# VH-VL binders against q8ixk2r445to577, part 144

Target 1, 133 residues: q8ixk2r445to577
Amino acid sequence: FFGMLQNKGLTDYCFDYNPPDENQIVGHQVILYLCHGMGQNQFFEYTSQKEIRYNTHQPEGCIAVEAGMDTLIMHLCEETAPENQKFILQEDGSLFHEQSKKCVQAARKESSDSFVPLLRDCTNSDHQKWFFK
Below, E stands for the ipSAE of ESMFold2; O stands for the ipSAE of OpenDDE; V2 stands for 0.75 times the mean of E and O plus 0.25 times the DockQ between their complexes.

## First folded at step 5 (VH-VL)

Design w36 (framework fv_axatilimab)
Fold by ESMFold2-Fast, scan of step 5:
Structure w36 (fold): chain C 133 residues (1-133), chain A 124 residues (1-124), chain B 107 residues (1-107)
Amino acid sequence: as target 1 above (133 residues)
Amino acid sequence: EVTLKESGPALVKPTQTLTLTCTFSGFSLSTSGVGVGWIRQPPGKALEWLANIYWDDDKYYNPSLKNRLTISKDTSKNQVVLTMTNMDPVDTATYYCAHRGYYGSGYYDAFDIWGQGTMVTVSS
Amino acid sequence: DIQMTQSPSSLSASVGDRVTITCRASQSISSYLAWYQQKPGKAPKLLIYAASSLQSGVPSRFSGSGSGTDYTLTISSLQPEDFATYYCQQSYSTPLTFGGGTKVEIK
């Protein structure tokens, strides 16, 4: 699958990666932002290796969660996907991070017109349901 | 109808820990987008935001007080609890809890419904 | 932190007067601003959210305007129940911050 990764509960919001500096592409948090349809910052690919890839720069970025953290961070993709970069996209739209046993949820970044995807205990909430558009 | 009510001690001695409970009705903290915040007001002074907690258990604290504050929720009891350590006479204030609602397609936030407030005096 | 400066700190007015209260943010807050009314001994009441949107149940004599760093609350024809302290509050970034308040007193 590829395209804009949109939230079912926050229907105007998509995964977005807009690093502050081209020289600091890695290590920054993935955010949610109003879906704009321009690709670029909001274009992601879900691969057969269970990666969520950001292909708008070289080398390609892969979303990861560091041990003990709940934020989704951009890392460099590897030839073999490490466990912290693997997400299981389930039939119901859940994104399950197997290493942590948690699900990706749309959560509010305090008083921002942007939200953030965070790892939370898995529930049946629409805020934990994602689809490619 | 949304209602919130603060409860806790009226008098706290310096260095003690303050625990305040906000009990609410008319909404659930399991509802997506809903939050509850704590705001205080020393006598004759301006409002000061302390902390917010949201439906997904996300927590935000005033950085100037962060080392002293803990906010938690019990969704099944419709309660939010604020704990503040090492109380000082300057912490004497009326403490409010308030519902944090979303407005418009931009998700603008506001404290739309407030509790009546509870006065906490810090004195020896 | 974003500092919110209100002016004036107090004013005296008569029933029927047009009252304007100003709120200035230390940086742009993109209309993430609310206005509250507080009467002595009572909790604040939300009047305006998103800089210019009137909260349900609030009289139409209250209006908000502004953008960027400069915002105003206007009461077009002051009523006896409007004598209170008014606060602006930004929700653009954490920590959430309030202005110092403007006390509207009977002349």
Scores: ipSAE 0.017, ipTM 0.593, lowest interface PAE 5.5, mean pLDDT 86

Design w37 (framework fv_axatilimab)
Fold by ESMFold2-Fast, scan of step 5:
Structure w37 (fold): chain C 133 residues (1-133), chain A 123 residues (1-123), chain B 107 residues (1-107)
Amino acid sequence: as target 1 above (133 residues)
Amino acid sequence: EVTLKESGPALVKPTQTLTLTCTFSGFSLSTSGVGVGWIRQPPGKALEWLANIYWDDDKYYNPSLKNRLTISKDTSKNQVVLTMTNMDPVDTATYYCAHRPYYSGYYEYFDYWGQGTMVTVSS
Amino acid sequence: DIQMTQSPSSLSASVGDRVTITCRASQSISSYLAWYQQKPGKAPKLLIYAASSLQSGVPSRFSGSGSGTDYTLTISSLQPEDFATYYCQQSYSTPLTFGGGTKVEIK
């Protein structure tokens, strides 16, 4: 699958990645932003290796969660996907991070009206359900 | 290309309200992810962040000063205004406004700064 | 609040020296750190963002490194225009906080 990765509970929001400049594609946090339908910074690919790839800029990035953290960070893709870059998109729309055993949830940024995807204990909340549009 | 300039009074009496205006060019505060912040520096001391405002009118304040601070923008005039109530001599500082580039919550940093405006609080 | 401690508070160096300034956060800040240079009477200038990314137009002798709680700014070969005060700043958590500054003085 590929396209804009939209949240079922927070229906107007999509995964969004805007690197600080074209020479620094990796190392930054993935955010949620109003879905604009134009692709580009909101265009992601879900691969057979269970990666969520960002292909808008070169080199290609893969979303990862570092040990002990709950934020989704862009890393360089590897020939064989490491465990911290594997997300299982389940039939119910849950996005399960295999290494941590947690689910990706749309969450409000502290003290603001902005949103980010964070790892949280898995629930049946619509805020943890995602689909490609 | 990006420029910012602070304006406001150079002298404020204790208990008065300070109003500072940041006028900028080379960017629009309607661009997604862009923001403007205010930072101050008392003479001989470190930098202290005061407040940020963003394209979507989202506002962040330093909690130690939140009850005294109001930040607002006028996108059509390319201006951001900071108001600080109940001024005290310890608020004497150079006040800067600065551009926060589009990173939408990744990193809050300031790539271009105004020249600063010195505000002295004395009776 | 996340406290940012810079060391040393001042140092004396000569042109051509390698200068290292450290910044320690009171908790992990996951590379949400920027470095600024400030000359007397002037506004700060951004040198580095995201702990290690060099701002466009900044000379390559400046570099940033570190992770977790400990970060460093290195000037590989100090030039006359580098005598200034340097500040680190974290953006991991609100409020944004700056270090106390490191003054780099001529010998």
Scores: ipSAE 0.006, ipTM 0.539, lowest interface PAE 13.1, mean pLDDT 86

Design w38 (framework fv_axatilimab)
Fold by ESMFold2-Fast, scan of step 5:
Structure w38 (fold): chain C 133 residues (1-133), chain A 122 residues (1-122), chain B 107 residues (1-107)
Amino acid sequence: as target 1 above (133 residues)
Amino acid sequence: EVTLKESGPALVKPTQTLTLTCTFSGFSLSTSGVGVGWIRQPPGKALEWLANIYWDDDKYYNPSLKNRLTISKDTSKNQVVLTMTNMDPVDTATYYCAHRLYDSSGYWFDPWGQGTMVTVSS
Amino acid sequence: DIQMTQSPSSLSASVGDRVTITCRASQSISSYLAWYQQKPGKAPKLLIYAASSLQSGVPSRFSGSGSGTDYTLTISSLQPEDFATYYCQQSYSTPLTFGGGTKVEIK
């Protein structure tokens, strides 16, 4: 699958990556932003290795969650995907993070009006259901 | 047990500044993810949100009142203070402070203080 | 700003009745919706958050449902202590906004 990764519950919001520094495109948090339908910073690819890749710039970025954290961070892709970069996109739309045994949920940062994808205990909530547009 | 209590003047004259203090127990504003909000209710009318402050000192204001409102916290005293400038009779209301909580499912206010009635009259 | 419209503004009901209160948002709020109960002279009390999650200690006769722009609060069998005003509130976007309230009166 490839395209804009949209939330079923937060229906106008898509995965978005717009790093502030063009010379360091990895290490920043993935956010959710209004879906604009133009690809670019909202274009992602789900691979056979269970990665979520950001291919807009070189080198390619892969979404990862560091041990003990709940935020999604852009890392460099590896030729063999490490466990912290593996997400199982299930038939019901849930996005299960292998290493943590948690699901990706659309959520607000507690002190912010900004929306972000976070790891949370898996539920049947529409905020944990994702699809490619 | 979490409790909150509002305090401040019961009577305010037009053009004066209102200062309200929320004193709470059972939680700390040094704890990640917690906040305190202020909500008011004119007699016989609906609830209106005024402002929120969070553990990291992040502040949110109702835009219709933004230029009149200031919210601050004193974490060591377990207090949140709201000031509202240029009071008008239309600002007569019961003012509540409430514990602002978040989890993976959403945001809510629980519990609420008992409220303090502020009358604006000459 | 997101406008929250509650209907009806008031209703009369008897103990044992099923009561339904509706709340409509001017745009999708993605289930960031809470319901509060307020008795005369008292502060509001949280009943439901995230549109359908029952707050601990709240009786199971209260339930919430809905998605997108349309939400409902249901009281399956009205009790004497349930005569109150009910408010919905969205937390999807600031300013946080409340509905106009629904007063549930004894018939």
Scores: ipSAE 0.014, ipTM 0.568, lowest interface PAE 7.6, mean pLDDT 86

Design w39 (framework fv_axatilimab)
Fold by ESMFold2-Fast, scan of step 5:
Structure w39 (fold): chain C 133 residues (1-133), chain A 122 residues (1-122), chain B 107 residues (1-107)
Amino acid sequence: as target 1 above (133 residues)
Amino acid sequence: EVTLKESGPALVKPTQTLTLTCTFSGFSLSTSGVGVGWIRQPPGKALEWLANIYWDDDKYYNPSLKNRLTISKDTSKNQVVLTMTNMDPVDTATYYCAHRGIYYGSYSFDYWGQGTMVTVSS
Amino acid sequence: DIQMTQSPSSLSASVGDRVTITCRASQSISSYLAWYQQKPGKAPKLLIYAASSLQSGVPSRFSGSGSGTDYTLTISSLQPEDFATYYCQQSYSTPLTFGGGTKVEIK
């Protein structure tokens, strides 16, 4: 799968990665932003290794979760995906982070204009359902 | 273990500027998703949020006090500094800094400093 | 601004009692609510985040529930160390706002 990774509950919001410094692609949080349909900072690839890759800039980034954290951050991709970079996109649309046993949920960050994907206990909420468009 | 400690003057005169420093250990403000906030509590009263700063230098202020507040960070020193201008006796309170941790879609103040009492008096 | 109204302002209870504290937001906060415990002379301690999730190290007698505008903190069997002031706090919208506090005092 590839394209814009859109949320079923926040229907106009997509995974978005817009690092402030183009020379430092990793280390920043993945956000949710209004889907613009142009790819670019919202274009992701779901790989056979269960990675979510960001390749708009080189080197390629892979979404990861730090131990004990609930936020999604950008790391460098590795030749063999480490466990913290593996997400299982399930039949029901849930995006399951196997290492933590949690699901990715669309969530708010202190402002109506600031939304982020976060790890949450898995539920049937539409805010935990994702699809590539 | 996450620890935070506030430091600054115990006594401030009316109209002066208060500067408080939060020094912390056990986490870094260079780590994605982390933040530090300031909260105050006048004697015998409820908690009042003042300001937050995050790893990406994103800043939030209580709008009732925004024109008086400035929050900044020094990531290399593990410090967050809050300044508050034009102090008034009503600003007498215990000032806390706290780690702003993100849990399952919401930020919470999960670890707090011990607090520092600031008295505003002539 | 979102106003957080906490009830009651104080209550008297005995060890072993079930204590219920309520918090009402002036608008829906979609479960972006935390509960804190503050003992005299001490900093607040996080008890519950995201309305119903128990913070690590907090005894299971504490629980949170609610959605929309109405939230509840319950202590199923009050212990001596639980006599404290409890605060709710919303993180749905800035400014972040706290309730007025509920003092749980010994009967």
Scores: ipSAE 0.022, ipTM 0.609, lowest interface PAE 4.3, mean pLDDT 87

Design w4 (framework fv_axatilimab)
Fold by ESMFold2-Fast, scan of step 5:
Structure w4 (fold): chain C 133 residues (1-133), chain A 126 residues (1-126), chain B 107 residues (1-107)
Amino acid sequence: as target 1 above (133 residues)
Amino acid sequence: EVTLKESGPALVKPTQTLTLTCTFSGFSLSTRGVGVGWIRQPPGKALEWLANIYWDDDKYYNPSLKNRLTISKDTSKNQVVLTMTNMDPVDTATYYCAHRGYYDSSGYYKSPFDYWGQGTMVTVSS
Amino acid sequence: DIQMTQSPSSLSASVGDRVTITCRASQSISSYLAWYQQKPGKAPKLLIYAASSLQSGVPSRFSGSGSGTDYTLTISSLQPEDFATYYCQQSYSTPLTFGGGTKVEIK
């Protein structure tokens, strides 16, 4: 699958990655932003290794969650996907992070008034359901 | 064309509750991603953020004002209402409401306050 | 809370001068910073968002730069209509906080 990764509950919001420095494409948080349909910062690829890849810049980035954290961070992709970069897109639209046993949810972080994808305990909420446009 | 206008009493006595209304046009608070905030400015002092409300009725408050603030919206009337309890002379300020929303595709920044009302001066005096 | 410190608190300059105003956050705010211009008796006006993005309709003589904790607003060639107080604001976390303001006076 490839394209804009959109939330069912926040129906106009898509995964978005727009780092402030073009010379350092990794290390920053993935956010949610209004879907614009132009690809670029919102274009992701779901791979057979269960990675969510960001292909807009070189080097290619892969979304990861560090142990004990709940935020999705851009890391460098590896030839063999590490466990912290593996997400299982389930038939019900849940995006399950196997290493943590949690699901990706569209949410506001406690101290933030913008939307971000966060790891949360799995529920049947529409805020935890994702699909490619 | 986005416009906002604040309304409410110009004079409030100490211990009373202040109620301010923001009436707007050119956007809807039913539009996803859109919010309205309140900011105040005491005479000769800096800007201080008070509260935000968003299209999904999510609310954020400045914790330095304790439990004195309540923000609500009436989407059908294009209005946002702020109430502030136990007014004190130190709360004398110009109160602004402002639009928050997405107007370009950049996702790394949070929404700025891009359009502001003219402000309404509230004096707290006995 | 994130504290925003602006310097200087005031300055005076001649028309045509290059003016710089700085804003320092007490912790990294990842370019979640806006600059506003406020003229006497009026509401603030957005100049710059995301640290360096110029708001539509704002003259190109205004520019923003910086990252992490340190940010700068630059006016490349000061004009008489630029007499105003300038404020920075972080939107990285709540509470949203503003700097103390910098008053720019035309000589």
Scores: ipSAE 0.007, ipTM 0.615, lowest interface PAE 8.4, mean pLDDT 85

Design w40 (framework fv_axatilimab; at its last look DockQ between E and O 0.05; V2 from the best seeds 0.00; counts 0 for: pae E 12.1 > 2, placed apart)
Fold by ESMFold2-Fast, scan of step 5:
Structure w40 (fold): chain C 133 residues (1-133), chain A 126 residues (1-126), chain B 107 residues (1-107)
Amino acid sequence: as target 1 above (133 residues)
Amino acid sequence: EVTLKESGPALVKPTQTLTLTCTFSGFSLSTSGVGVGWIRQPPGKALEWLANIYWDDDKYYNPSLKNRLTISKDTSKNQVVLTMTNMDPVDTATYYCAHRTYYDRSGYYSWYFDLWGQGTMVTVSS
Amino acid sequence: DIQMTQSPSSLSASVGDRVTITCRASQSISSYLAWYQQKPGKAPKLLIYAASSLQSGVPSRFSGSGSGTDYTLTISSLQPEDFATYYCQQSYSTPLTFGGGTKVEIK
């Protein structure tokens, strides 16, 4: 699967990675932003190694969660995907982070229009349901 | 223990640019879930929010002042800097920086300012 | 912008009194509300966050309640150190907005 990774419960919001410097693509948090349908910062690939890859810039980035953290950050992809970079996209749309045993949830930040994906205990909430568009 | 301290000029002339620095300890702006905000209070008046900056360099400005405000961070120095252009006597106030954090309510952040600096008084006059 | 209206703007009370301060938002803020105490010449101090959660180190006589648009701060038995100005603040939407303040004065 590839494309824009959209939330089922949060109308029109997609995974978005917006690094300020195109020469330094790693180390920043993944955000949620209004889906624009144009790829670029919202284009992701779900791989056979269960990675969520950001291929808009080179080198390719892979979404990861550091131990003890709940935020999704961009790391460099590795030849063999480490456990902190593995997400299972389930049939019901849940995005399960294998290492932490938690699910990715759309969560509100500072403003009604400011959202981020965070790891939370798995529920059957539409805010934890994702699909590629 | 979290501490914050504001520094900058006590007197600014009209039309000048104000630069305030917040130096902090006890936390890092490289840690997810933290931010620093700036709030001001004119003498005898209510609190007014100016700007916030977060661990991921996300920035928020009061739209009434956005064209005059710039907020930035230097994570290695534990500093947040606020710049405000074209100062006017009505901008005379005590300026505070504060640690911004959240309470998790089933996946939604409830943000608040838990610890404040002592404030720095800025007087704008000729 | 979300307007935060505090009532009353000031009140006079005696030590031992129950004091209630009200904060009304111009729209629902889903309990994204904090209360601060400010003494003359000092920085504000957080009392309550998420409408009803007591900040560590704050005396249990302080409590917050409310939902939607209407919120209250209650001091169950006013102490001498509680004479101060109190502010509510919403974090539901930017710009973040504070109430006008409620000054609690000695009777």
Scores: ipSAE 0.243, ipTM 0.721, lowest interface PAE 2.3, mean pLDDT 89
Fold by OpenDDE, look of step 6:
Structure w40 (fold): chain C 133 residues (1-133), chain A 126 residues (1-126), chain B 107 residues (1-107)
Amino acid sequence: as target 1 above (133 residues)
Amino acid sequence: EVTLKESGPALVKPTQTLTLTCTFSGFSLSTSGVGVGWIRQPPGKALEWLANIYWDDDKYYNPSLKNRLTISKDTSKNQVVLTMTNMDPVDTATYYCAHRTYYDRSGYYSWYFDLWGQGTMVTVSS
Amino acid sequence: DIQMTQSPSSLSASVGDRVTITCRASQSISSYLAWYQQKPGKAPKLLIYAASSLQSGVPSRFSGSGSGTDYTLTISSLQPEDFATYYCQQSYSTPLTFGGGTKVEIK
């Protein structure tokens, strides 16, 4: 699966990554932004290694969850996907993080008018359902 | 119909711990998107937000009172409990629990309170 | 914390009057603003959310407007049941904060 990763509940919002330096793409938080399909900021790929890859740049980035965090941070992809980079995109649209045993939920970023994907307890919420478009 | 009702002691001594229970009906904290908050109001004064709890057990506290506050839920009983330690006469107020409404201008969940309990008056006095 | 300043703190009006209450945030709150009505001995009642969205069941004589830091609640024609205290509340960031209130009294 590849393309824009769109949230079902938060209508018209997609995964978005815009690193400040295109030559240094790691270390920043993945956010949600209106789906526009322009540029390379909203193109992701779900791989057989259970990675969510940001592969519009080299080296390729993979979404990871750092210890003690609930945010999605861009790391470099590795030959063997580390545990903190493994996600399961389930049939019902839920995006499950294996290590934390939590689901990715569209959420409002604290102290801002923006939105971010956050790890939360898995619920039957459209805000935890995602699809590639 | 949605209803909320606060219960707990009407009188608390200084330094004691206040425990308030919000019992609600017409909705469930097992339902995605549902949230319950506590707000207090000293006599003749403005409203002060205390804490929120959500269906996924996510919790938010007023930083000025965070170290004194604990919010929890019992979904099976349709109850939310607020605990506040080291009570002081300045904490004398009517305490409300409230259900949050769903949407903000973007269509996403926000922290507005569309349904309130009648409130319970708590007096802190020796 | 975001401070919410309401003005005036109180006003006197007559039935049929147009009433305007202002709420100013210490920083932009991007329309994450609600208005509540509270009568003596009663819990607050949500009137407006998201700055301008009318809560279900609230009379159309109530309206909200504004953006950035400045917001307004308007009662187009004051009715007897509208004499109460009104509060604004921001939900832009935690802690959630309320204005000091505006008491609308009968002239």
Scores: ipSAE 0.021, ipTM 0.646, lowest interface PAE 6.4, mean pLDDT 90
Fold by ESMFold2, look of step 6:
Structure w40 (fold): chain C 133 residues (1-133), chain A 126 residues (1-126), chain B 107 residues (1-107)
Amino acid sequence: as target 1 above (133 residues)
Amino acid sequence: EVTLKESGPALVKPTQTLTLTCTFSGFSLSTSGVGVGWIRQPPGKALEWLANIYWDDDKYYNPSLKNRLTISKDTSKNQVVLTMTNMDPVDTATYYCAHRTYYDRSGYYSWYFDLWGQGTMVTVSS
Amino acid sequence: DIQMTQSPSSLSASVGDRVTITCRASQSISSYLAWYQQKPGKAPKLLIYAASSLQSGVPSRFSGSGSGTDYTLTISSLQPEDFATYYCQQSYSTPLTFGGGTKVEIK
């Protein structure tokens, strides 16, 4: 799949990535932002290696979760996808992080009205359902 | 300003249980994404990670010590507590607590131990 | 477990010298590497995160580089206050692991 990765429960919000330096895409958090269709920040590819790639930039970034964290962070993609970069997008829309055994959920940032994708215990909440548009 | 301070006994006997408290200010462990970790350093030796606890109560332990460690938090007191059972002279070290967090300038900070307490020396001897 | 091998274990340099310290991981850590400075009797201080990003308040003479398994910390012009031991640390997977340290002695 390729396109904007949108949340079912938090309607009109999409995965968004805008690193502060065009040549330093590693180590920053993926956020949720109003879907706007601009190609650089909101287009991701779900690959056969179970990666979520930010491929509008070279080198390509792959979404990962660092050990002990619940935030989705950009890594460089590798030839063989590391375990912390593997997500299973189920037909019911759940986005399962295999290594942590948790699901991606749209969540509110503390003390703001901003939103981010975070790992949480898996539920059937629409805030844990995702689809490409 | 964010600060962390370790407290606990300076001396424990072999086989006893060590209890260390990290008291912090300038942040809350109820803040999403925030965590506190414990790291130790034997005199003249390298740093060794022990455990992390996060705002959502997820806990991670060094597997070489997992059956000896328990980490917990008391958010109302701004404290994290580490217990370590069956102390041995090889556990003599300075014990640090350290903060892990990110600030949202669009989320572009790494998750590393960005602020450390001054450490507390624990000696294990009879 | 990911082993972090630091080199050298110690070095001696003069004020103004360019100093390079290396850290090798036993597997790719995708730039999830930090550098810490520790002065005698003090707690470690974060210098560099994400392999190359300078922590706030750290002098610009410190820089980090590398990718995959090989990373370096460079001090472009060594100052007297840089006498310390330096550690790398991977945050790619648990257990979090540190290098063995590099002691920098200054004239």
Scores: ipSAE 0.005, ipTM 0.554, lowest interface PAE 12.1, mean pLDDT 84
ESMFold2 (binder alone), look of step 6: mean pLDDT 90; pTM 0.932

Design w5 (framework fv_axatilimab)
Fold by ESMFold2-Fast, scan of step 5:
Structure w5 (fold): chain C 133 residues (1-133), chain A 126 residues (1-126), chain B 107 residues (1-107)
Amino acid sequence: as target 1 above (133 residues)
Amino acid sequence: EVTLKESGPALVKPTQTLTLTCTFSGFSLSDSGVGVGWIRQPPGKALEWLANIYWDDDKYYNPSLKNRLTISKDTSKNQVVLTMTNMDPVDTATYYCAHRGYYDSSGYYKSPFDYWGQGTMVTVSS
Amino acid sequence: DIQMTQSPSSLSASVGDRVTITCRASQSISSYLAWYQQKPGKAPKLLIYAASSLQSGVPSRFSGSGSGTDYTLTISSLQPEDFATYYCQQSYSTPLTFGGGTKVEIK
């Protein structure tokens, strides 16, 4: 799948990656913003290796979660996807992070200026349901 | 019209557990981005934040109170419950619940506590 | 934790005076600051959010300014109903913290 990764519960919001410098595409947090339909910073690809790729520039970025953390951050894609970069997009729309055994949820960090995708215990909430548009 | 109201015991003995309920109207804790927080104020002292809970069940606690606090919600009843264990006379205060959930069209969130309950006074003594 | 220091702790003023209250954060809080008014025996009331945005229904004599670590609440012409305690609060980082309060008393 590819396109804008939209939340079922937070209906108008999409995965968004807006690094402050085009030459430094890694190390920053993935956020949620109003879906604009133009691709660019909201265009992601879900691969057969269970990666969520950000393809706008070389080298390509892959969403990852560090051990013990709950935020989604951009890392460089590897030739073989490491476990921290693998997400299972399930039939019900949940996005399951195998290494942590948690699901990606639309949420707000207390210190965040916007909504963000975070790892949370898996529930049947619409805020944990995602789809490509 | 957003309204909140705190309820719970007025008197608590040292070492007991305090349970406070916040009942609200004018919004739902299923509304995206909405939260409810608890703040306390000892007599004549400043405000102290205790805990927040959000629509997605995300919870935040004041680390100064260690593992004494538990916050939960019942979305169908429009209620948020705060539990505080091992009460001590220094915990004597007015306890408030407050709404947290301001959004603009861009999706950015800089939420204040925009509506407050009237507060409930809790006295801890033997 | 981010420490919020308010000054002064108290002040005496007359109706019609310009009153200025300051709030200093121990680190930059990027305008994630609110100001509240509290009258004796009542819950706090939101006056200003995002450092400078006036809450709906609050009189225009109240204004907020500042950036980084230093913020100010100004009452341009003090009215009798403005005698109260004022608190600043940061929401930049958890735990959320309040200033110590500034009591505005009649002179």
Scores: ipSAE 0.022, ipTM 0.643, lowest interface PAE 4.9, mean pLDDT 86

